# Miniprotein binders against Mucin-6 (MUC6), part 58

Target 1, 185 residues: Mucin-6 (MUC6), of Homo sapiens (Human) (q6w4x9r395to579)
Amino acid sequence: GHCSLEGGSFVTTFDARPYRFHGTCTYILLQSPQLPEDGALMAVYDKSGVSHSETSLVAVVYLSRQDKIVISQDEVVTNNGEAKWLPYKTRNITVFRQTSTHLQMATSFGLELVVQLRPIFQAYVTVGPQFRGQTRGLCGNFNGDTTDDFTTSMGIAEGTASLFVDSWRAGNCPAALERETDPCS

## First folded at step 12 (miniprotein)

Design i17 (from ve4 with K8E R68E T70L)
Fold by ESMFold2-Fast, scan of step 12:
Formats: C-alpha cells, structure tokens, sequence
Structure i17 (fold): chain B 185 residues (1-185), chain A 98 residues (1-98)
C-alpha cells in the first residue's frame, strides 16, 4: 500500500481515501505491530508562509525504542538528536539521497519512505503486504474498506476528517481544521 | 447531488491544470531570459496548482461509481502526471545552473 502527504495539507490513505486538514502538531502517521521495537512513523506540521496552504509538512520522524530519525524541510537528517551524513546506515534502516530533490529511507521490515525536499516538502509511504489490516494513524487502517479509514486512536470510526486527525495528535496542540475532504459533512 | 459534485471537482481540476500550464510556459520564458529565481518561483506555483488538481481528481475517484467518469479521471491523471514530470525536469535543470 501507498500513502502520500502532499502540498502540506493533502493526505491520501493506504485505501486511497483523500482528505485535507490544517494543523500545527506532530501526528502519528503509521503505527503497526509489524514495525520493530514499538516503531512509529510521525509527521510534523507547522504554519506555512505560502498562499496555497495555511499549514505544511515540516518533518517526518521514525521513532522506535532505539532510533529517532528526523528528516526535516531544512534537509537535515538526525538520529537521536545528532546530525548524520548520507548515506546513513543502521542494521535495518538506510537513509540516502535518491535524487537531487529526494531522500529515501529504506528498511528491512517492509516500510519505505520517500521524502521530496524541493520545491515542496512532501512524503510518500509504501508498506508491504504484511501491513494489510495492521496499520493505524493518518494513513488509515489498510483493510480495503474506505468507510472506516477515519478510525480514531480510540478505535471509533468517524464520518469526518477533523475528529480523525485530532485523535492522532502526538502532542499538546491546537485542534486541526478539516477542509475540502467531502462535498458533504 | 453526488454526480454534480463530482463533475464540479473535475472542472476545478481542469481549471487548475490550465493555470499550471500557463505558469509553466511563463517559467520557461523567464528561464530563457536568465531570470532563474522568478522561474523557480513560478515552477513551484505550477506544482501547487497540480497538487490541487490531483487532490480533486482523487476525491472525484473516491466518490465516483460511474465507470465513464473513471475513464475521464484516468485521462486527466495521465495529463497531470506528464506535466508534473516536465515541471520537475525544468526545476532540476535550473538548480544545476545555480
């Protein structure tokens, strides 16, 4: 499955449900028992200065018991707070420059992250078939049924993106605003 | 109704695609004149327009149950992807010169 974070406020889930929100928080993008050592992928959003979006993606974080890998819009890669030169390799994770405008984080456990650095900071998440039906977070539950893609952190299926997004905040932050995700509310 | 909403999303996407093309053509002209900074700005604006169009097409596809509409969406998606590739190629070329 494929999940995308584009233009600072557009998200498409693993089940191809698109939605839009405006938020200034760290959000849980992907949690799964398939990720080793309590791993999770997170997305950091902040206020943007561009006319096309009030908020934008500013960093992607992979967090586990051993690692806190941060890829930020300023093109710095850190692990556990220390800047790393690319290619950066651990036992199960390699971060490298895929093109002049893209970084890739490849893993041995079925997760791939591609980050576009320029001209717009964006992220693309790919997961292997072992993740099917075993994901939680902004990228949805990857079960082939879009009616429950807005399943909150408490396991409740919501009809709107705003409550869904707010349930996946990973910090003490303002509530997100839902925009242009449905003709109906 | 849902079908009218879907058609509106498709028309909005077409409008954004045309604006992206206009921005791309202007960026090409500016790059040829040596105004690389302004060319990069317009290429970035073009990509934002294309991202809006992609979102609208994805939303239309999510809502659509009509196979004829899905075929139109597929044609538009192919056109959007082709333009994104061209915009990004020029963006990278300009970066090499800087």
Amino acid sequence: as target 1 above (185 residues)
Amino acid sequence: DEEEDIRELVEDAKKELEEARRLFEEAKRLAEEGNLEEAERLLTESIYELLEAIFELRLAAYLAGDEELLEELERLAEELLKLIEEVMRLYVEIEREE
Scores: ipSAE 0.742, ipTM 0.880, lowest interface PAE 0.8, mean pLDDT 84

Design i18 (from ve4 with E67P R68E T70L)
Fold by OpenDDE base, second read of step 13:
Structure i18 (fold): chain B 185 residues (1-185), chain A 98 residues (1-98)
Amino acid sequence: as target 1 above (185 residues)
Amino acid sequence: DEEEDIRKLVEDAKKELEEARRLFEEAKRLAEEGNLEEAERLLTESIYELLEAIFELRLAAYLAGDPELLEELERLAEELLKLIEEVMRLYVEIEREE
């Protein structure tokens, strides 16, 4: 399964459902029992100075009982608040520079993350087949059905992206807005 | 209606592609002139336009459920991705010169 966070406000789920939103919060992208140590992948969105988008992805965070890895726009990889040099390796996770503009987080448990740092901060999540039907968050449930991708944290199917996204907030933040029109038009 | 929405998405995507190409070409000229900062700005803007176009095409494909349309949109999306790669290459080149 492939989930993408692009353009600051565009998401494509594991089931290939595209949607867009504007929010300034930390959201759960991926939770799964297949992630060890109660692991979760999160996305941090903030206000953007870019005219094309009111909000943009500014960081990706992997959090478990063992690790906290933060990949930010500043090319800073931190674990538990400490800046680390690349490549950074833990027991099951390796973060390394893939290209001049891309970082990669590789894992031994079927999660891969590629982060484009410049000129636009973007993230691409890949999970193995063992994750089918066992994922939750903004990336959806990876069950091959796009119609139920907007399932909230409480297990309720929502009709709008904004309500869906809001349900996966990891903190106190303003409500997400669904963009229906191109702000550049 | 849904059909109208799909058409609009595709039309918007095409317009954004045209704009992205324009921005890219201008960025190339600026880069050749040594105005790297402005070139980078335009490249970034170009990428945003392309990403939006790709998204709209994906959404159109999702809504349409038409295999023929889907194939067409996929081809167009692939072309857009190639353009993004070209833009990114130039961006990286500029960054290396700085």
Scores: ipSAE 0.412, ipTM 0.744, lowest interface PAE 1.1, mean pLDDT 89
Fold by ESMFold2-Fast, scan of step 12:
Structure i18 (fold): chain B 185 residues (1-185), chain A 98 residues (1-98)
Amino acid sequence: as target 1 above (185 residues)
Amino acid sequence: DEEEDIRKLVEDAKKELEEARRLFEEAKRLAEEGNLEEAERLLTESIYELLEAIFELRLAAYLAGDPELLEELERLAEELLKLIEEVMRLYVEIEREE
């Protein structure tokens, strides 16, 4: 399955459902029991200065009990707060420059992340078949045929993108400081 | 409603594809003239148009159940992907020159 974060505000889930949102916080992109060490992918969004999009992706984070790998739009890769030279390798994860404009994070556990750095910061997530029906987050359920988790964010009638996105917000909101002096919505 | 919404999405995607082509052609001319900075801006603008078109086609495909319409969406998707590759190729070429 393929999930994409494009143009700063467009998301396409593993089930090929596209939606748009206006989030300016950190969001859970992918959680799954198939990820080792309680792993998760997160996406960091901030307000966009570009009229094409109200928000922009500024970083992607892979978090586990052992690692916190951050890939930022300024082309810095860190793990547990320390800047790393590429290619960067751990036991199960390799981060490397795939092309002059793309970085790739390859894993041994069926997750692949490709980040486009320029001209627009974007992310592409690929997961193997073992993830089918076992994902949660902005990328969706991956064939959510009848699986629901108890939450108010996703009902049959109430399934607007804004409610769905808000339900996956993590505790870090980079734009929160700006909202205090110039609240948007 | 659904049928009309799908047609609107397809027509919007076609307009965005046309605008992306226009921006790409203008960027090529600027690059040939040595105005690399402005060429990069237009290429970036072209990519935003293409991304919006892709979003609209994906939404149309998600809503669609008509096999004839799915064929039209596939044709448009091929055109969008081809243009994205061409735009990105020129963008990378310009970066190497700078």
Scores: ipSAE 0.713, ipTM 0.864, lowest interface PAE 1.0, mean pLDDT 81

Design i19 (from ve4 with T44I V92I R96Y)
Fold by OpenDDE base, second read of step 13:
Structure i19 (fold): chain B 185 residues (1-185), chain A 98 residues (1-98)
Amino acid sequence: as target 1 above (185 residues)
Amino acid sequence: DEEEDIRKLVEDAKKELEEARRLFEEAKRLAEEGNLEEAERLLIESIYELLEAIFELRLAAYLAGDERLTEELERLAEELLKLIEEVMRLYIEIEYEE
């Protein structure tokens, strides 16, 4: 399954359902029992200085009981809160520079993350087949049915992206908008 | 209806593509003139326009029930991705010059 976060507000689920939202919060992208140690992948959105979009993806966070990895445009921060030189490896996770503009987080448990740092911060999540039907979050449930991808954290299917996205907030943030309000759009 | 929505999405995508091309060409000129900062800004804007266009095409494809239409939209999206790569190449080039 492939989930993409592009253009600051665009998401394509594991089931290949595209949707867009406008929000400034940390959201759960992926939770699954297949992730060890209660692992979760999260996305941080914030106000953007780019005129085309008022908000954009600014960081991706992997968090488990034992690991915290924050990938932002300029740094990779780990458990001790310090930026690390790449490649960084701990247990079953490795973060390394893939290209001049891309980082990759590789794992031994079927999760792969590619992050484009420049010129636009974007993220691409890949999960193995063992994750089928066992995922939740903004990336959907990976069950081959796009119609139920907007399942909330409470297990309710929503008809709008905004309500769906809001249910996966990991902090106290304003409500997400389904459409961008950028005048250039 | 869905047909109207699809048409609108495609039309919007085309407009954004045109804008992206305009921005890209202007960025090239600016870069040649040595105005790298402004060039970079326009390149980023160009990429955003293209990404939006691609997304709209994906939405249209998602809504489309016709396989032929879906394939056409996906093909167009791929073409836009190639343009993004071109834009990114120039961006990277400018970045290394700074």
Scores: ipSAE 0.331, ipTM 0.707, lowest interface PAE 1.3, mean pLDDT 90
Fold by ESMFold2-Fast, scan of step 12:
Structure i19 (fold): chain B 185 residues (1-185), chain A 98 residues (1-98)
Amino acid sequence: as target 1 above (185 residues)
Amino acid sequence: DEEEDIRKLVEDAKKELEEARRLFEEAKRLAEEGNLEEAERLLIESIYELLEAIFELRLAAYLAGDERLTEELERLAEELLKLIEEVMRLYIEIEYEE
């Protein structure tokens, strides 16, 4: 399964449901019992300086009981608050420079993350078949059924992206808005 | 009307694609003239236009009730991703002076 975070506010879920939102918070991107040590992938959004988007992805975080790996727009990689030189390797995770503009986080447990650093900070999540029907968060539930793609943290299927996104906030942040196409309205 | 919604999304994507191509061509011209700063700015603008078009094509594919149409719209989105790769190649060349 593939999930993408592109252009500052576009998300495409594992079940190929695209949506957009306007938000400035840390959001749970992926939770699954398939991730070891209560692992979760999170996405940090902040105000954008670009006219094309009001908010943009600024960091991706992999958090478990043992690790807090942060990959930021400033091309800094930290684990548990300490800056790391690449390639950075733990027992189950390796972070390395894939191309001049991309970093990759490879894991032993079926999760892969590719982060585009420049010119636009973006993230691409790949999960193995063992994750099918076993995911929660902004990337959706990966069950092949598009009718429940906006399942909230409370297990309720919502009709709007903004309510779905807000349910996956991690922390005390303002509510996200579903992005409208008319900026002058 | 689901069909009308899909058509409008595809029309919007076509508009963004045409603007992206215009920006890309202008960026190539500026790069050839040695105006690298402006060329880079237009390449980034081109990528944003392509990302908007890809989103609209993916949304149209999601809304489509016909498997063939969904596959064709997803294929078009993949072609736009390839165009982004082409734009990125010139961006990287300019960024690293190589």
Scores: ipSAE 0.729, ipTM 0.872, lowest interface PAE 0.9, mean pLDDT 85

Design i20 (from ve4 with K8E R41Y E95W)
Fold by ESMFold2-Fast, scan of step 12:
Structure i20 (fold): chain B 185 residues (1-185), chain A 98 residues (1-98)
Amino acid sequence: as target 1 above (185 residues)
Amino acid sequence: DEEEDIRELVEDAKKELEEARRLFEEAKRLAEEGNLEEAEYLLTESIYELLEAIFELRLAAYLAGDERLTEELERLAEELLKLIEEVMRLYVEIWREE
């Protein structure tokens, strides 16, 4: 299955359900028991600098018990807070420059992420057939059933993208004008 | 009305495709004149218009109750993705030269 985050605010789920997304939070993009060590893929959105979209993707995060890999729109790749030179390899994950405008995160467990850096920061998620019916998050449940396209984190099918998206917030999102201000000196 | 919604989405996508093509042609002209900064801006604008059109075509395909119509709309979205690749090719050439 294929899931895409494009144009800063468009999402197409594994079941090919497209929707628009507006938000300034970290969202759970993909959770599955198929991901090792409680792994999850997350998407970070913030206010957009362009007129085409109110919010835009600014980073993609792969988080597990062992790793916190962050790929940012400023072309910085970190793992557990440390900047990494590409290609960067761990036991099961390799991050490398696929083209002059794209990075790829390849894994041994059936997940592939391609990130477009320029001119628009975008992400493309590919999962193997073992993930069918075993995913949750913004990319959908990958079950081929259109009647539950917007299944929230509480397991309720919603009629609107807004309620669906809000249910997948990772942690508490601050109010408008928010900031986590822990300056390092 | 599902059928009316589909028709409106397709018509909006066509308008956005037309605008994307105009932006792309203007960007080519500016690049030939050596105005690379403005050319890059217009190429980026063209890609945003194409992404909007692709979204509308995918939504129309999702709403369509006719398999043939869904396939045709998905095919059209694929052609717009190829056009994005063409726009990106010029963007990369300009970006590398700066």
Scores: ipSAE 0.780, ipTM 0.894, lowest interface PAE 0.7, mean pLDDT 85
Fold by OpenDDE base, second read of step 13:
Formats: sequence, C-alpha cells, structure tokens
Structure i20 (fold): chain B 185 residues (1-185), chain A 98 residues (1-98)
Amino acid sequence: as target 1 above (185 residues)
Amino acid sequence: DEEEDIRELVEDAKKELEEARRLFEEAKRLAEEGNLEEAEYLLTESIYELLEAIFELRLAAYLAGDERLTEELERLAEELLKLIEEVMRLYVEIWREE
C-alpha cells in the first residue's frame, strides 16, 4: 500500500483515493496494530501563506512508546527534541539520507517512508501487505475499497474530506477546510 | 551471493523505471486528450513503480561495498526522485483541474 502527501494539501490513500484539505494541525496519518509499541505516523500541517487555503505539510512524525522521530523542513531528524546526525538508527528504525533532497525511514516491520525536503516538503508512505485492512488515519484503511476511505476515528464513514480529516486531529486545532477554488492556482 | 542480489535489485529497479516512464508518458497523452481520470491512475502507478525502484536501489547500495557502485546507485536514485517530482507535478495539476 502506498500513501502520498503532496502539493501542500493533497493526499492519496493506500487505496489510491485522492483528496485535498486545508488544515493547520497534527493529524494521525497511520495507525495499525502492525506497528510495534503502539506506533503511529503523524503529519504536521501549518500555514504557508496568508490565505486559509495556503497550508502545507511541514513535518512527519513517527511516535511510539520507544521512539519519537520528527522529520521537518528545518530539522533533518530529531528524537525527543534532539537533533540527530544521519544515519540515525534505533532497534527497528533507520533514518538516512536517500539523496540531497530526500530522506528515507526504513523499518523492520513493514513501514517505509520517503520524505522530500525540497523544493516542496512531501511524504510517501509504503506499508507491506500485512497491513491490509488494518490501517486507519488519513491514509485510509487499505482494504481495496476507495468508497470507505473517509472512515473517521469513530468508525463513521464521512462524505467529505474535511470531516474525515478533522476526526484524525491529534490536538486542539482549527477545523479543516475542504478544497477551495483558488483563482491563482 | 551478495553480488547477484545487488544485480537483481538493480535490474528490477531499471525495469520499474522503464515501466514508470512508460506510464508517465501515456498519462501525459491521456491528459492532453482530456482523459484526466485515467491519466491520474497511470501517474499514481508510475509513482509507485518509482518508489519501489528507489527502495531497491537503496538496498542495493547498502549491500554494495564498493564506493563506485554506491555512487552510481545513489545517482540513479536521484534521477528517479526527480522523475517522481515531475510525475507529481502533473498529477497535482490534473487534480486541480477536476
């Protein structure tokens, strides 16, 4: 399964359902019992301009009981607030520079992450087949059905991206906005 | 052996690159024809192929003990990443038009 976060506010689920939202919060991107130590992948969005529609991905965070790895535009890799030199390796996770503009987080449990740092901060998530039907969050449920990808944290299927995305907020944040027509886009 | 494994990974990556490029070009044509839905699908598949290729190349690089080979693999990975950027740009453009 492949999930992508591109263009500032564009997401493609594991089931290949594309959607867009505008939010300035931390969202749960991926939760699964297949992630060890109650692991979760999160996406941090912030304002990138004056308009409410100008939002962008600014960081990706992997959080478990044992590890906290933050990949952001400003800091390459931090664990528990500490900047780390690459390659960074834990028991099950390795973060290394893939290219001059891309980082990769490799794991022993079937999660792979590629992060483009420049010119646009983007993320690409890959999970193994063992994750099928066992994922939740912004990346969807990986069950081969695109129609139910907008299932909320409470198990309710939503018709709009905004309500779906809001259900996966990891903190107190403003409500997400749906795709707005930007005459300048 | 390790050398054979590296060769296999590189060969697979090259095949995936070729497929990704094919898909990308086809998507461009479809987009020009106004078939945006199919174009998006192909672009998505192209990205997946490229990501897989990159992973394989990085694994190959990890297994490689030779500096020259490592550099070559990294260079190839960079090329794939650039292609992903191109694919993604078109994908987003098409998506915005819908």
Scores: ipSAE 0.014, ipTM 0.217, lowest interface PAE 8.7, mean pLDDT 86

Design i25 (from i21 with L12A H94R E95Y)
Fold by ESMFold2-Fast, scan of step 12:
Structure i25 (fold): chain B 185 residues (1-185), chain A 95 residues (1-95)
Amino acid sequence: as target 1 above (185 residues)
Amino acid sequence: DAEELKKEIEEAIREAEELLKEAERLLKEYLETGDPELLLESIYEALEAIFELRLAAYLAAQLGDKELVEKIEKLTEEAKKLAEEAMKIYVEERY
């Protein structure tokens, strides 16, 4: 399966469902029992400096009990808060420069991440067949059924992207729905 | 409703075509002026076109029209090629 984070904050899920949202938070992109050590992939969005896009991807994070690997728009790679020179290797993960504009995180457990650094920071997630029906987060549930791709963190299938995205916020950030819709406006 | 899906597919394709036309216009203006904001605008318009085409393909899949999905996916690859060329120009001139 393939999931992508592109352009002005749009995502295409593993089941090929595209959606757009606006938010400035860290979101759970991918959780799965197939990821070792309670691993999760997360995406960080912030206000865009470009007039054509309200928010943009600024970092991708792989978090597990062993590692907190952050790949940011400014081309800094850190693990557990320490800057790393590329290629950076751990037992199960290698981060390296694939091209002059792309970094790749390759893993031994069926997850591959490619980030485009320039001119626009974008991310591409590939997972092996063992992840089928075993993913959750912004990239969807990878079950081949596109009717339930907006399954929230509470297990509820929603008809709209905003409630779906809101449910996958990590940490204490304003909800995307609350940002888009001012209840006093 | 199959008729509602068809209308949404047609609207998404129409929107993508307008976005691609604007992306090409912005790229042409960039080549004449050298203004990097126009090049970034071109890239973002092309990426928006890709989104609309992916939406059209998704809806066509819901309709069960595999031939239409394949046709839209070919249009999406054309849009991706335009976006990639614009991004390549931006990178080669600035990094």
Scores: ipSAE 0.623, ipTM 0.835, lowest interface PAE 1.4, mean pLDDT 83

Design i26 (from i21 with L40T L55E Y58R)
Fold by ESMFold2-Fast, scan of step 12:
Structure i26 (fold): chain B 185 residues (1-185), chain A 95 residues (1-95)
Amino acid sequence: as target 1 above (185 residues)
Amino acid sequence: DAEELKKEIEELIREAEELLKEAERLLKEYLETGDPELLTESIYEALEAIFELREAARLAAQLGDKELVEKIEKLTEEAKKLAEEAMKIYVEEHE
């Protein structure tokens, strides 16, 4: 299946359900028991400066017990907070420059991510057939039925995108990198 | 109501056609002026057209209208080709 995050705020699920949202949080794109070591793919959205969308994708994150790989719109790739030169390889994951405008994260477990860096930061998620019916998050449940693609983190199928998107919030709003200093109360 | 659904599909197609026409206009203006913002705007308009058409296709499939789905898919492919052409121009002139 294919899931895409395009044009700043458009998502097309694995079952080809398109929807639009505006948000400034970190959201879970994909959770699955097929991902090793409690892996999850996440998307970070923030306010945008473009006329076509109030908010836009600013980073994609792959998080597991071993790795926190961040690919950001400023074209920096980090793992566990450290900047990495491409190609960057771990045991199961390779991040490399596919074209002058695209990075690819290839994995040994049936997940592939392609990130368009310019002129619009966008993400394309591909999963193998072993993920069918075993995905959760903004990319939908991959069961061949678009009517339940808005299944919330509580397992309820919604008719509209707004409650669905909010249920997959993974971090603080607005989304932020860990800062050197925290505000004190 | 099948008739209400059909009307919604027709409106989505109409909106997508307007977006695609605007994307073509912006790309043409970019080729005349060299203003990079117009190229990026052309891509955004084409992407929005694609998303309107994907929703139209979903609803047409729900309605069971195979011929309508096929027509929407052909228009979607046209929009994708325009976005791809704009991206090729971007790469050639900026990279």
Scores: ipSAE 0.587, ipTM 0.819, lowest interface PAE 1.7, mean pLDDT 84
Fold by OpenDDE base, second read of step 13:
Structure i26 (fold): chain B 185 residues (1-185), chain A 95 residues (1-95)
Amino acid sequence: as target 1 above (185 residues)
Amino acid sequence: DAEELKKEIEELIREAEELLKEAERLLKEYLETGDPELLTESIYEALEAIFELREAARLAAQLGDKELVEKIEKLTEEAKKLAEEAMKIYVEEHE
């Protein structure tokens, strides 16, 4: 399964459901019992400051009982708040530079993350077949059905991306918007 | 109904085509002016085109219209190539 966060505001689920949103919060991208140590992948969105979008992806976070790995748009990689030099390895996770513009987080448990740092901060999540039907979050449920990807954290199918996205907030943040607002409004 | 769905797909395709055209224009302008913002904009527009085409593809698959699927695939490949080209230029300029 492949999930992508592109263009600052575009998400494509594991089931190839595309949607867009604008929000300033940390959201759960991927939770699964297949992730060890209660692992979860999260995305941090903030005000873009760029003409293209009001909000954009600014960091990706892998959080478990053991690690809090943050890959930010400024190319800083931290674990539990400490800056780490690349390549960085801890137990079953390795973070390394793939190209001049891309970092990769490789794992031994079927999760792969590629982060494009420039010119647009983007993330690409790949999970193994063992994750099929066992994922939840913004990346969807990976069950081959695009129509139920907007299932909330409470197991309710939503018709709009904004409500779906809001259900996966990791903190108290403003409501997400499906479309950008007119700056003059 | 099927007709309405087809119309929606065609609209998405049209939007993607416009985005792709703009992306191409921006890239060309970059090559002429050297303004790095144009390159970034070009990439963004191309990505948005791809995004729109993904939705079109999803709907076209549901409709079972092979002709539309083929058209979408062709446009997607064009958009991807453009994005890749622009990205390549970006990398080269920052090496």
Scores: ipSAE 0.664, ipTM 0.856, lowest interface PAE 0.7, mean pLDDT 94

Design i27 (from i21 with K7E R14E S42A T76A)
Fold by OpenDDE base, second read of step 13:
Structure i27 (fold): chain B 185 residues (1-185), chain A 95 residues (1-95)
Amino acid sequence: as target 1 above (185 residues)
Amino acid sequence: DAEELKEEIEELIEEAEELLKEAERLLKEYLETGDPELLLEAIYEALEAIFELRLAAYLAAQLGDKELVEKIEKLAEEAKKLAEEAMKIYVEEHE
C-alpha cells in the first residue's frame, strides 16, 4: 500500500482515494497492530502560504514506546528530543539520506517512509501486504475499498474529509477545512 | 448521478488544464526573471493540477470509464513531469 501527502494539503490513501484538507494539527497518519511497540506515524501540519487559512505538512513523526523520530523541514532528525546524525539507526529503524532532497526511514517491520524535504515538504508511506485491512488513520484502512477510507477513529464512516481528518487529531486543534468532490453526488 | 459526476470530472480536468497553463506561464516568467517565488508558485500549481487530475481519474474509475481514466492519467503524467522539472530547477539553482 502506498499513501502520499503532497502539495502541502493533498492526501492519497493506501486504497488510492485522493482528498484534500487544511488543518493545523498533528494527525494520526498510520496506526496498526502490525507496528511494534504501539507505533504510529503522524503528520504535522501548520499554517503556510499567503493565506492564514492555508496549511501545509511541516513534519512527520514516528512514535512508539521505544522511539520518537521527527523528520522536519529543517532536515533535523530527532529521537526523543535529541538531534541525530544521518544515517541514524536504532533497533529496527534506519533513517538515511536517499537523495539530496529526500530522506528515507526504513524499518524491519514492513513500513517505509520517504520524505521530500525540498522544495515542497512531502511524504510517501509504503506498507507491506501484512498491513492489508489493518491500518487506520489519514492513510485509510488499506482494504481495497475506497468507499470506506473515511472511517473515523471511532469506526464510523464519514462522507466528508474534514470530519474524517478531525477524528484523527492527536491533540486539541481547530477543525479541519476541506475542498472535496463527492463521488456520490 | 452519472451525468453530474461526469460534469464534475470535466470541471476538474478543465481546472487542471488551467493550472498547468498557469504553471507553464510562471515557469517561463521565472526563466526570464530568475525570481524563485515564481518557480515555487509554478510548482504548487503543477502539484495542484496533478491532484485535480488524480481526483478526476478516481471519479472516472467510479463510473467505470476506463478510457476516460486513461486519458486523464496521460495528462497527469505530463503534469508530473512539469512539476518534477520545476522542482529540479529550484533545487539546483536556489539551494
Scores: ipSAE 0.814, ipTM 0.916, lowest interface PAE 0.5, mean pLDDT 93
Fold by ESMFold2-Fast, scan of step 12:
Structure i27 (fold): chain B 185 residues (1-185), chain A 95 residues (1-95)
Amino acid sequence: as target 1 above (185 residues)
Amino acid sequence: DAEELKEEIEELIEEAEELLKEAERLLKEYLETGDPELLLEAIYEALEAIFELRLAAYLAAQLGDKELVEKIEKLAEEAKKLAEEAMKIYVEEHE
């Protein structure tokens, strides 16, 4: 299965359900029993600072009991707060430069992440078939049924993206908006 | 109402086609002026078109119209190629 975070505000789930939101928070992108050491993939969104999108993806985080790997839009890779030279290897994870504009995080447990750094920061998540029906988060549940892809952190299927996205916040942040609104100041 | 849903799908496709035409216009204007802001606008227009086409494909799948889904997905792939080409030009010429 494939999940993508593109254009700053667009998400396509593992079951191919597209949605959009604007938010400034860290969100749980993928949790699964298939991820070792209570692993989770997270996406950080912030005010974009460009005219073409209200908020945008600024970092992707892989967090487990062993590692906190952060790949940010400023092209810095850290693990547990320390900057790392690429290629960076751990027992189960390798982060390397795939192209001049793309980084890849390859794992031994069926998860792959490709991050486009330039000209727009975007992320692409691939999971193996062992993850089918075993995922939760912004990327959906990967069960082949798009009607329940908006399953919240409490296990409730929602009809709107905004309630779904807000349930996956990993912090005390403002609620995300599904539709663009006037940003009056 | 399946009829109303089909109308929504057609509207999404029409809007996506307009976004792609605008993206192509911006790209051509960029080739004449060299203004990198026009190129970024073209990229974002194309990305919006891709999103609208994916939404149209999702709705077409709910109707069970496999042929329409395939047609829309093919158009989305064309839009993706345009976005990727514009992004490549931006990186090569302006970074």
Scores: ipSAE 0.665, ipTM 0.856, lowest interface PAE 1.2, mean pLDDT 84

